# Ledger of designs, part 11: miniprotein binders against GCN5-related N-acetyltransferase 10, chloroplastic (GNAT10)

Target 1, 215 residues: GCN5-related N-acetyltransferase 10, chloroplastic (GNAT10), of Arabidopsis thaliana (Mouse-ear cress) (q9c7g6)
Amino acid sequence: CASTESLTSLTQNNAAEIELKYLVSQHGWDVRRLNRDDEDEIRRVSLVQAEAFHIPLALFDDFFFMFFQAEVLSALLYKLKNSPPDRYACLVAEQTSETETLSSSSVVGVVDVTAQTESSVLRYFPGVEEYLYVSGLAVSKSQRRKKMASTLLKACDVLCYLWGFKLLALRAYEDDAAARNLYSNAGYSVVETDPLWTSTWIGRKRRVLMSKRFS
Key: E = the ipSAE of ESMFold2; O = the ipSAE of OpenDDE; V2 = 0.75 times the mean of E and O plus 0.25 times the DockQ between their complexes.

## First folded at step 9 (miniprotein)

Design n0 (from tb2 with E13R M15L I26K L85K; at its last look DockQ between E and O 0.70; V2 from the best seeds 0.64)
Fold by OpenDDE base, look of step 9:
Order: structure tokens, then sequence, then C-alpha cells
Structure n0 (fold): chain B 215 residues (1-215), chain A 86 residues (1-86)
């Protein structure tokens, strides 16, 4: 009778090993899953994500930044806790260490990947029941290198394959040519642009739905 | 209200993804269900501030203070939002 404890420890160890395993190592960047048990890494991710937002300077003092970061952290913790491990991942990019020393891996880039069934997306893809939504792509201000963002997006491709999904989707602002070019270079194509009439709010930016399909 | 709570979590997800417009929609839905939800107004104010919608952010924080007059976060958020408007 192999004790139930040994199976739980093996599954936990396997989960931890899977989280620490690099999905992609390219261009001097290693991308892995966020360690769910590392509170400091989770806080670092929330900071990197919060800092990546272009916030209008006028109201965005240190207080509002801290408030926003706390909300980003709360959202991340919620997603990590309540999402199945095969339906949500936060991916983190770190610099490839030349030295095998497991030195303090500094998270410098982040992306979220979430399984979704949104009909507004699926209507364009007959025979697809689910897709991976790519969101929260953030690169540390100190490391604004296009190569890191491309490596993060490549890790999303790897997860898409590993989880058996056939479709990645994301939304980009129409005016963000840099983001759109990044996604296009990663193999995403424009599917739809948000209808102008959905902009019932003054100052709503139009988004573009982009997708990458795997055969 | 469980529905209002779900909407509040979805709004928080959307906020963390930079989908501020959609986050506002979810917050407005949550507020409609529970108009006494100070936290929803606080988040609404934050999202509006992040969007540069300062006047609307102030109104959201005012509502948060009305609902939760003892919440120091609501008061502070309103004060800062007012100062940034002047």
Amino acid sequence: as target 1 above (215 residues)
Amino acid sequence: DPEARELAWEALRLLSEGEFEEALEKLDEAIKINPENAKAYLRKGLVLALMGRHDEAVRAFERAVEVAPTDPLAKLALEIAKEAKE
C-alpha cells in the first residue's frame, strides 16, 4: 500500500518542478511559470505589471500607484488561487544566468495566460471551443527590450501546445503601433477591431483583437 | 451579494490586465446590484483615475466616502483626487 502521502508529495513536487521548468530559453531570457508559493516573487510580478501601465501623470501619485499595485496583487493572488493550473498561468521572464548558481532570479518580465470561452472571440473560429487569452504583458522599465516580450509571447505558444489549445488571442490598443507590431512579429493577426459604437464612454480607446491559430 | 462579488473580482481581473473600460462596466454592474459597496466605488475611482478621467474619479471617491464615511482609504483617495483636479 503506497501511502496517499507519497502521491501528494510527488504531485506537489511535480507541480513545483513544472513551475520552475523553463518553457523557453531564448535571447538571453528564461521564461517559466510564476512560483505560486513565492510571495516575494508574486509581489515582484505585481509591481512589474503595475509599472508597465502608462498612467496619466496628473492623478497618479505614489498613493494611487500603491493602491493600483495592491489591486494588481489582489487580482494575481485571486487568479493563482482560484484557477486550475492548466487554465491559468502567470509567466515570468528572468535573465539567463551563465553561472549555474540559482542566484536571486529577478523577475523582469511578466505575461498572463488564461483559458477563455468568450463567444465574441470564438465566433471567428468555428470548431474552437476554448482559447488562451494573453494579457498583462509587462516588461520592467530597466529592461525594455523587444526580445524579452517576444520570448514571453513564445512561452505562451509553448503553453498553448502543452495544454492542447489551438488558439491564442489578445487585445491591443489600436493606437499602440509598437504593441501591434510586436504581436504581428510573434505571428498574431488582426481578427477584429472593437466597434466604434461600443465606445459609449468618452475617452475609450479602441482595441484590436489579434489571434494566433495553430493547426 | 454573490453576483456583485463575482463582478468585483472580474473587474479586478480586467483592471490588472489594463482593460479599464471593461473593468468600469463590471464595477457599474456591481454597484447597480449593491449601491452600498464602498470598495466598488473605490475601485471605480481608481480605474477612472488611471484613465485620466479625473472629474469622474472624484465623483466615484465621493460616493465611496458617502457609503463608508469612516473608511480612511476612501477619504484619502478623495482628498488626493481633489488636489490633483485643482
Scores: ipSAE 0.696, ipTM 0.897, lowest interface PAE 0.8, mean pLDDT 85
Fold by ESMFold2, look of step 9:
Structure n0 (fold): chain B 215 residues (1-215), chain A 86 residues (1-86)
Amino acid sequence: as target 1 above (215 residues)
Amino acid sequence: DPEARELAWEALRLLSEGEFEEALEKLDEAIKINPENAKAYLRKGLVLALMGRHDEAVRAFERAVEVAPTDPLAKLALEIAKEAKE
């Protein structure tokens, strides 16, 4: 993988301290780890996570969205509290600021990165005992937000290098051409599509397992 | 029950990652271990509602009311889910 200039400011023996530096700055987007000491940022990130599912407002009462957002926040807090710093990260993207900060930074995009050992992935990679799983990335048709998503994916590459993993994996819906194209351009390749017999009703979406191998 | 608690946390993680079908599987396993867990039925109803499976969501919320008949959250969730079917 490629190193960033931020690596020159710390030793290889202290990966935890790099957590608060920008991992990637590209296309007007700065990507860093979520600041776990900033309660307002945690709340804003959980809202971005909840909104990423594009739940239709016309079909959904504010009650169910609030209920869902509270559950997303609970899950985020659990992961931040119970995960080692080199086995889980919530990455946040914000717009690059060229001027003074008035009140607070805006978090616009997020992605989760989690160390996993699921056999549904590892069976395709003999000799690999664990990998990093990328989840929760919302991919948009807009060019600006596609650039944000690609910058978040580049930051996943950086974490993969820093944490010593050789494999990144993710799943995308088979019919989501925008997401699949974005992941392919980021260097991910298709490994497996869910079998057709796993669909039990119209509307159940097949997923595509995609991976990116290093070294 | 520690096993039911672990299943509930796994379901929460899956829910937060948008893996709704897998979350339902874990919630159903938790319910088998403790059929009186109103929280599990509430989360099941929420996940089903988010998937647009409104008839199933209503049934899950009805179960939540059955196991916790004085819980105003369960009653409110059921009422709202019935309106969303329309």
Scores: ipSAE 0.544, ipTM 0.851, lowest interface PAE 1.1, mean pLDDT 80
ESMFold2 (binder alone), look of step 9: mean pLDDT 77; pTM 0.712

Design n1 (from n0 with A49M; at its last look DockQ between E and O 0.66; V2 from the best seeds 0.64)
Fold by OpenDDE base, look of step 9:
Structure n1 (fold): chain B 215 residues (1-215), chain A 86 residues (1-86)
Amino acid sequence: as target 1 above (215 residues)
Amino acid sequence: DPEARELAWEALRLLSEGEFEEALEKLDEAIKINPENAKAYLRKGLVLMLMGRHDEAVRAFERAVEVAPTDPLAKLALEIAKEAKE
């Protein structure tokens, strides 16, 4: 049980030391911030995110996948460079090593957390000025253990608390019952479904806005 | 253009989050500001391909090739998008 007290000293000054500290350690998974100075880890994260994307199989041309991965990597690098450290984090999950050798960080899961002020979300939450948006939840195909995604979401809760936010929000595809159940089990509730007119577009998947509020 | 750059980065963020429709809106705004932005057309084509909108993707990549006729990526993307339409 890492004591809650050790997390309070983590706020402002030692950004580099904070990035390597585990926000959550449970179910055989450790979740920390992505190391911004580790190019190989950043590339690995972009790959895990790109591979987790539901690209139509017909378009899984190696070229388009590589192009998509490169754009995911570019977006990640931009977010890491241009976002304040208290308003954006990429969280990575790795397997809890019994051996003290912090050797090759095998990133096997990822989630993005971004501070947002989108009025379309905030209209449902009077008195909330900003929220943390959870996106890019990706789990390596080799490690599709439900517990890892739950651990990543738990780390978002910890980050929400540490940054003083009262609201987490995310969007899930309406047809993705597995994702919706995961989020529901993590304490998220449905706020809104995308307007029906969005469903009239052939190939548009309707999304559901889900949120978790802290008192 | 700083605004077009911001829109292009926002579109990338949205793309990475699976927000394809919103990404397209931002790309269209960026293109409206700078019609000679080959990268915006390439990204638009990519998003449209991911959405299964192959005909529109072809048009986006054609425009990318017109704007950047020496860009090998634009040519290759157009070729692949044409093949995926057949």
Scores: ipSAE 0.631, ipTM 0.866, lowest interface PAE 1.0, mean pLDDT 84
Fold by ESMFold2, look of step 9:
Structure n1 (fold): chain B 215 residues (1-215), chain A 86 residues (1-86)
Amino acid sequence: as target 1 above (215 residues)
Amino acid sequence: DPEARELAWEALRLLSEGEFEEALEKLDEAIKINPENAKAYLRKGLVLMLMGRHDEAVRAFERAVEVAPTDPLAKLALEIAKEAKE
């Protein structure tokens, strides 16, 4: 009957898809690209992205959080629909697990990677015409999630290589020492970008540009 | 118009990345180009709510209702923003 041969084919295809899908597997975390054909995964990712802003829900109406999540979803859908596949990726982290509930139903970390040409970055890198911008890194604060964040950042390195870029860039708040240490440990270096007048006026809102070069 | 469309996309991206102050700048530019853009006023109100600037958010939502009186999202956003301020 066709059922035995079909099951063998599906198993082989699924194994090949899983191995091709993962950009990095480290510390119990597998990182892959968001499956753009999986509407449930897209919705879950947009929720993870929206929740990462740590909006105090006790002081913020559920309606406005849902409105915000809908806008985050709209941005994600726009990027998935309108970006070439080698110029945008939403990366998702899932736990390496024996149970399908963790592998199939729980996205616990995300990051966006986008090809950009903004002069606010390029002015510091003569000879570079474009770079990959890392944004929206969203992970829970836990020991396992710290290693998830570093694994997500390593997957950004892999995309940088695969897509032929020589520069990764991101911005971190100056007063967020944990994030700056995370990025520094991942090989990013600070680029001094703050104007002197803004550094004394808006101290907590100041961000630093960080970059990672590939030769 | 391509300039207004680009501003709207940039504002949406900035909003989704938590860059609220820069998103407001892009939304204000988009509103200058098209003062009848209800979506821009709605997004401005949302960003202001996220920043805790409730009085300004209510005014943005009032403008959204004025330019799009049949938009139930604009009406609901205004109603709830007034309640959150109180």
Scores: ipSAE 0.648, ipTM 0.896, lowest interface PAE 0.8, mean pLDDT 79
ESMFold2 (binder alone), look of step 9: mean pLDDT 79; pTM 0.732

Design n2 (from n0 with A84L; at its last look DockQ between E and O 0.76; V2 from the best seeds 0.70)
Fold by OpenDDE base, look of step 9:
Structure n2 (fold): chain B 215 residues (1-215), chain A 86 residues (1-86)
Amino acid sequence: as target 1 above (215 residues)
Amino acid sequence: DPEARELAWEALRLLSEGEFEEALEKLDEAIKINPENAKAYLRKGLVLALMGRHDEAVRAFERAVEVAPTDPLAKLALEIAKELKE
């Protein structure tokens, strides 16, 4: 049990030391911030994120996948460079090593956390000025264990607390019962479903806004 | 244009989050501001291809090639998008 007390000394100034500290260690998974200075880790994260998108298999072209991955990487690099460290984090999950050798960080899961002020979300939460948006939850195909995604979401709760936010929000596809159940089990509740007019577009998947509020 | 740059960034963010429909909206807004934005057409073509909207992807890449006739990525993307349409 990493004591909650050790997390309070995470003052804003030691950003580099904060990035390597595990926010959560549970179920055989350790979750930390992405190392901004590790280009190989950043590339690995972009791959894990790109592979997690349900691109229709029939449309899977290696060129378009590589192009998509490059845009995911470009977006990640931009977020890391241009976002304040207390308003954006990429979180990575790795397997808890019994051996102290911090050797090859095998990133096997990812989630993005971004501070947002979107009025379409805030309208449901009077007195909340900003929220943390959870996106890009990705789990490596080799490691599709429900416990890792739950551990990543738990790390988002820890960041929400550390940054002083009161609200987490995310969007899930309405047809993705597995994702919706994961988020529900993590303490998220449905706030709104996308308007029905969005569903009239052939191929548009309806999304559900889900949130978790802290007192 | 600062607004076009913001829209292009927002579209890239949305694309990276799998928000393809919203990314397209932002790309269309960016294109309205700057019709000569080859990068916006390339991203539009990519998003449309990922959505299975092959005909529209081809049209987006055609515009990218028209705007940037020396860009090898635009040409290659158009060629592959045509092959995926057949």
Scores: ipSAE 0.726, ipTM 0.916, lowest interface PAE 0.7, mean pLDDT 85
Fold by ESMFold2, look of step 9:
Structure n2 (fold): chain B 215 residues (1-215), chain A 86 residues (1-86)
Amino acid sequence: as target 1 above (215 residues)
Amino acid sequence: DPEARELAWEALRLLSEGEFEEALEKLDEAIKINPENAKAYLRKGLVLALMGRHDEAVRAFERAVEVAPTDPLAKLALEIAKELKE
């Protein structure tokens, strides 16, 4: 985790990323904000986001995956351009620097954090006017991917503190025990499950709303 | 049109987050407002193809080509979707 003095310095400098390059460094993983001025990194992040959807590659699937990846990139660019810096962040995880490589593929995990005011969440938390929504947690295959994901979630906690929010929220698939266990170990608890009728369609999975409250 | 722009962004965001069924709902709303929106048909076809609903994807791409006959992306998407249907 970041020290209190480090977090105070970042806040005092209006969240200047240069003074606190890494939000969290744990378990061999460093987590920082995506460098919005680095076009190659933005493209690489969008690929990591798109690859998290394990869509089987068939003879003709390359086109639709590339089409999908282009749309993921468009959404990422939109968020980077249109969001204030303390209301959206794309967090990236990379291997700790003492074992750095010169490879252009150093980013291996990502997560989005977005300030939201949706009533579907707020109705369960009287007195809370806005929260941070955690979405798009994507980690590449690694023997340490659970620890990478845990470190990314810790960085979400740091942003929650830095941006002055008291509530983190996310949704996980009800039948994904590994993901739910990961979030529970990170301090999230179940609040609500998707309505019954959302499971009417073949292939649609029910989700649970999970939250983590601070003070 | 602010309403159409908001629906387009919502659909794109949902699509990028893998919320395909919800994205289809927003795309259908956008198409209802503007039935000549080629981008909405393209995105609908993409989502349907990713879900494995190939007959529906072909129909969406056919509408995209009808609305935008000179769009090479729409034509290519249609041809590839037909091959996956096979």
Scores: ipSAE 0.645, ipTM 0.896, lowest interface PAE 0.9, mean pLDDT 80
ESMFold2 (binder alone), look of step 9: mean pLDDT 78; pTM 0.725

Design n3 (from n0 with A49L; at its last look DockQ between E and O 0.70; V2 from the best seeds 0.63)
Fold by ESMFold2, look of step 9:
Structure n3 (fold): chain B 215 residues (1-215), chain A 86 residues (1-86)
Amino acid sequence: as target 1 above (215 residues)
Amino acid sequence: DPEARELAWEALRLLSEGEFEEALEKLDEAIKINPENAKAYLRKGLVLLLMGRHDEAVRAFERAVEVAPTDPLAKLALEIAKEAKE
């Protein structure tokens, strides 16, 4: 009976086992939730997140990178401590392996998914009261980097369904054509803003809102 | 101060998501509530560096040293930021 099997699964699962279940396995990449009980994995994830923001390091000393990574780690720990499990997830990608040792982390890609209600997004979606915000998509250098990123984005779709949301949102820099193409291929569309009042400002990088809706 | 602490955590989240201009706004609000918080000035300097606004970052680190003259992290951040600029 399906109902008894569901109850057995619920009574036998624990938070660590739930976080280790793969949400998506495609193209040689497995995506799961970050194991919050694994301090080494948490630190490795924060490093992957911090490295994704790097600009050529001419003016960015190792000290400031360490400072930034410490802040990224603090933010990750805060979210893990203070978010209900169906309102925040850090998703991690690792290469599919036939060996099931788990003796060493193979995390090479990450993305955050957070339930939000910010008016800067909701004003464009009448009738939507909250959405899932996708942020911090970071993939390490590899020959299959696009496949890893698309698998991470598919796992965001799975969470959107499982948590009962109908809208995914993210922001991409307007001049980052590779990222915009990646998101477009994953089903995201640019959300137009009021272009007649939009202005440019020296030193400001402009970002575009992109969204993906589910029925 | 609960309001300043909440602003600081919101700024930290925004920083970690790459929302640097919004993070600056929250940090400035937190500084208005508690202008003696060296950590807020340090975070402001870091965010300004990430945005490429070096002169403003040096000024933020100078303010951090002024409010916490014995904080070795504030002094080191200022020293390194000045050297990288020069």
Scores: ipSAE 0.656, ipTM 0.900, lowest interface PAE 1.0, mean pLDDT 80
Fold by OpenDDE base, look of step 9:
Structure n3 (fold): chain B 215 residues (1-215), chain A 86 residues (1-86)
Amino acid sequence: as target 1 above (215 residues)
Amino acid sequence: DPEARELAWEALRLLSEGEFEEALEKLDEAIKINPENAKAYLRKGLVLLLMGRHDEAVRAFERAVEVAPTDPLAKLALEIAKEAKE
């Protein structure tokens, strides 16, 4: 049990030391911030995110996937470079090694956390000025264990607390019962569903805004 | 244009988050500012393909090829989008 007490001394100045510290260690998964200086880890994260994205099978040729992955990588690099460290984090899950050898970080899960002020979300939460948006939850195909996604979401809770936010929000596809159940089990509640007119678009999947509020 | 660059980056963020409609809006705004932005058309085509909007994706990639006729990525993207329509 890494005591919650040791996280309070994480002053803003040691950003590099914070990135390597595990926010959560549970169920055989350790979750930390992505190392911004590790290009190989950043590439691995972009791959995991790209592979987890629902690309129509008909479009899934190697070239299209490579193009999409390159755009995911470009977006990740931009977020890492241009976002304040207290307003954006990419969180990575790795398997808890019994051996102290911090050797090859096998990133097997990812989630993005971004500070947002979107009025369409904030209108439901009077007195909340900003929230953390959870996106890009990706789990490696080889490691589709429900516990890893739950551990990633728990790390978002820890980050929300550390940054002083009171609200987490995310969007889930309405037809993705597995995702919705995961988020519900993580303490998220449905706030709003996308307007019905969005469902009239052929190929548009309706999304559900879900949130978790802290007192 | 700094504004067009910001819009194009925001569109990539939105794309990575599965926010395809909003990504398209940002790309359309970026294209409006700079109609000669081949990369914006490429990204628009990508988003449209992910949405299953193949005909519109083809048109976006055609425009990318018109703007950047020497870009091998634009040509290849157009070919892939045409094949995905068949």
Scores: ipSAE 0.550, ipTM 0.824, lowest interface PAE 1.3, mean pLDDT 83
ESMFold2 (binder alone), look of step 9: mean pLDDT 78; pTM 0.721

Design n4 (from n0 with H54F A81V; at its last look DockQ between E and O 0.56; V2 from the best seeds 0.62)
Fold by OpenDDE base, look of step 9:
Structure n4 (fold): chain B 215 residues (1-215), chain A 86 residues (1-86)
Amino acid sequence: as target 1 above (215 residues)
Amino acid sequence: DPEARELAWEALRLLSEGEFEEALEKLDEAIKINPENAKAYLRKGLVLALMGRFDEAVRAFERAVEVAPTDPLAKLALEIVKEAKE
């Protein structure tokens, strides 16, 4: 009888080893899971995510941005703490270092992957019980290269496979042709567009549900 | 209230994912459960402001100030959003 403690330690060690392994290495980018125990990396991720949001210019105040970033950080910490490791991951992209120096992980891209069971999505996919939702795709302003975002999305595919999911889904703004093209090139297809009545609200941007199914 | 706390965390998750409308729904539910939840009003104001709904954001932050008159964040957020509306 292997003690339950040995299984928990093996699962924790395996989880820690899995978090440090690159899911994808391509185009000069390495993508791995966020280290849950690295507070500085978590803060960096929250900054990259917060900076990726389109904040109205009228609200471009340093204090307001800091407030928003703090809420993004709080959300990230909550997700990391309260989500099972096989149902949530924050993925981070860093530049492939030629030098083996495990030095300062410069997180320059982020994406969130969350297991979901929303009927509004599942209704389009008979026989699928759950899917991975891709959100929070953020690329540092200094490194806005299409290849990094594509590499992050490829890591979501790898994670989908590793966790045994058959469906990835995401929402893109209808007016964001660049995002839509990125997702399309990553193998996502349009499933549904938000109802027209949602667009009648002043300031509401219509979103498009996109999905990628694996056989 | 545990339920109001869960709703507030879910709203924060949704906010971080850019799901602003759904975040607002969760915040409204949380406020319905606990009308004295200053943090829910602050988050509601934040979400509304990010959506460009400045008038509604002002109202949310005003309510946050009423509930938590000593919270400097509520006052400052209200001021910033008022200025953004002009």
Scores: ipSAE 0.698, ipTM 0.894, lowest interface PAE 0.8, mean pLDDT 86
Fold by ESMFold2, look of step 9:
Structure n4 (fold): chain B 215 residues (1-215), chain A 86 residues (1-86)
Amino acid sequence: as target 1 above (215 residues)
Amino acid sequence: DPEARELAWEALRLLSEGEFEEALEKLDEAIKINPENAKAYLRKGLVLALMGRFDEAVRAFERAVEVAPTDPLAKLALEIVKEAKE
């Protein structure tokens, strides 16, 4: 089927060409690596990320949004320049064109995947020396946002397989039931929740560590 | 200080990925190593403002202005967040 041929195509191509090939095509969404040579795409991705993580601050919000977006762009550029190609990827989602008469694509969802060795994660997985950390899942308001997010997460699985990792990890806010259900349906399981009482007076929101293991 | 610079980069990465509470922890560690890093205070103020913790954001931006008195970004950020607090 198309999924099997897509995986075979990826394994037969060198790592540098993965940016231009779709890792997953499901539910009307195509997921690929961000094209690091496309400055317009990099800026569009930084705007998607900034919009997803920015909470409006009332009347003066344009200043802090621009400040935040500039920091997001700086981080993205740094990661693209300084990361080996098999230890970091920014994955982007586009709508699948189902006709050949008129096709358009625009980045409307992103997720970062980064190889990490943090002891705060590894202490729960004896024998694992490194893992892929999934972070920055940002999907614009669009029809089928859950399907877009699940397709992005499936592309993380594909990278995990291609790069030879055995563990995917992420963190979700405990009170975000939609996100936790999304990750649970994608095969992630809760490993640890931040202690409730240690964060109450400080005002820190509680997070859960979730993981997906590959044998 | 290379240790403070690495912590500041980790904080920027975490901020860009929406992991604001962990970003604050890294920024606080970087500030302990180098208390005169204006950029770390600016980023701390930004993250606190994004989280709605305006009193703390004011204090962080005030510290940024103290460390870099001629920085127009620090002065502007402080003025703007003070209005949000009120």
Scores: ipSAE 0.581, ipTM 0.870, lowest interface PAE 1.2, mean pLDDT 80
ESMFold2 (binder alone), look of step 9: mean pLDDT 77; pTM 0.714

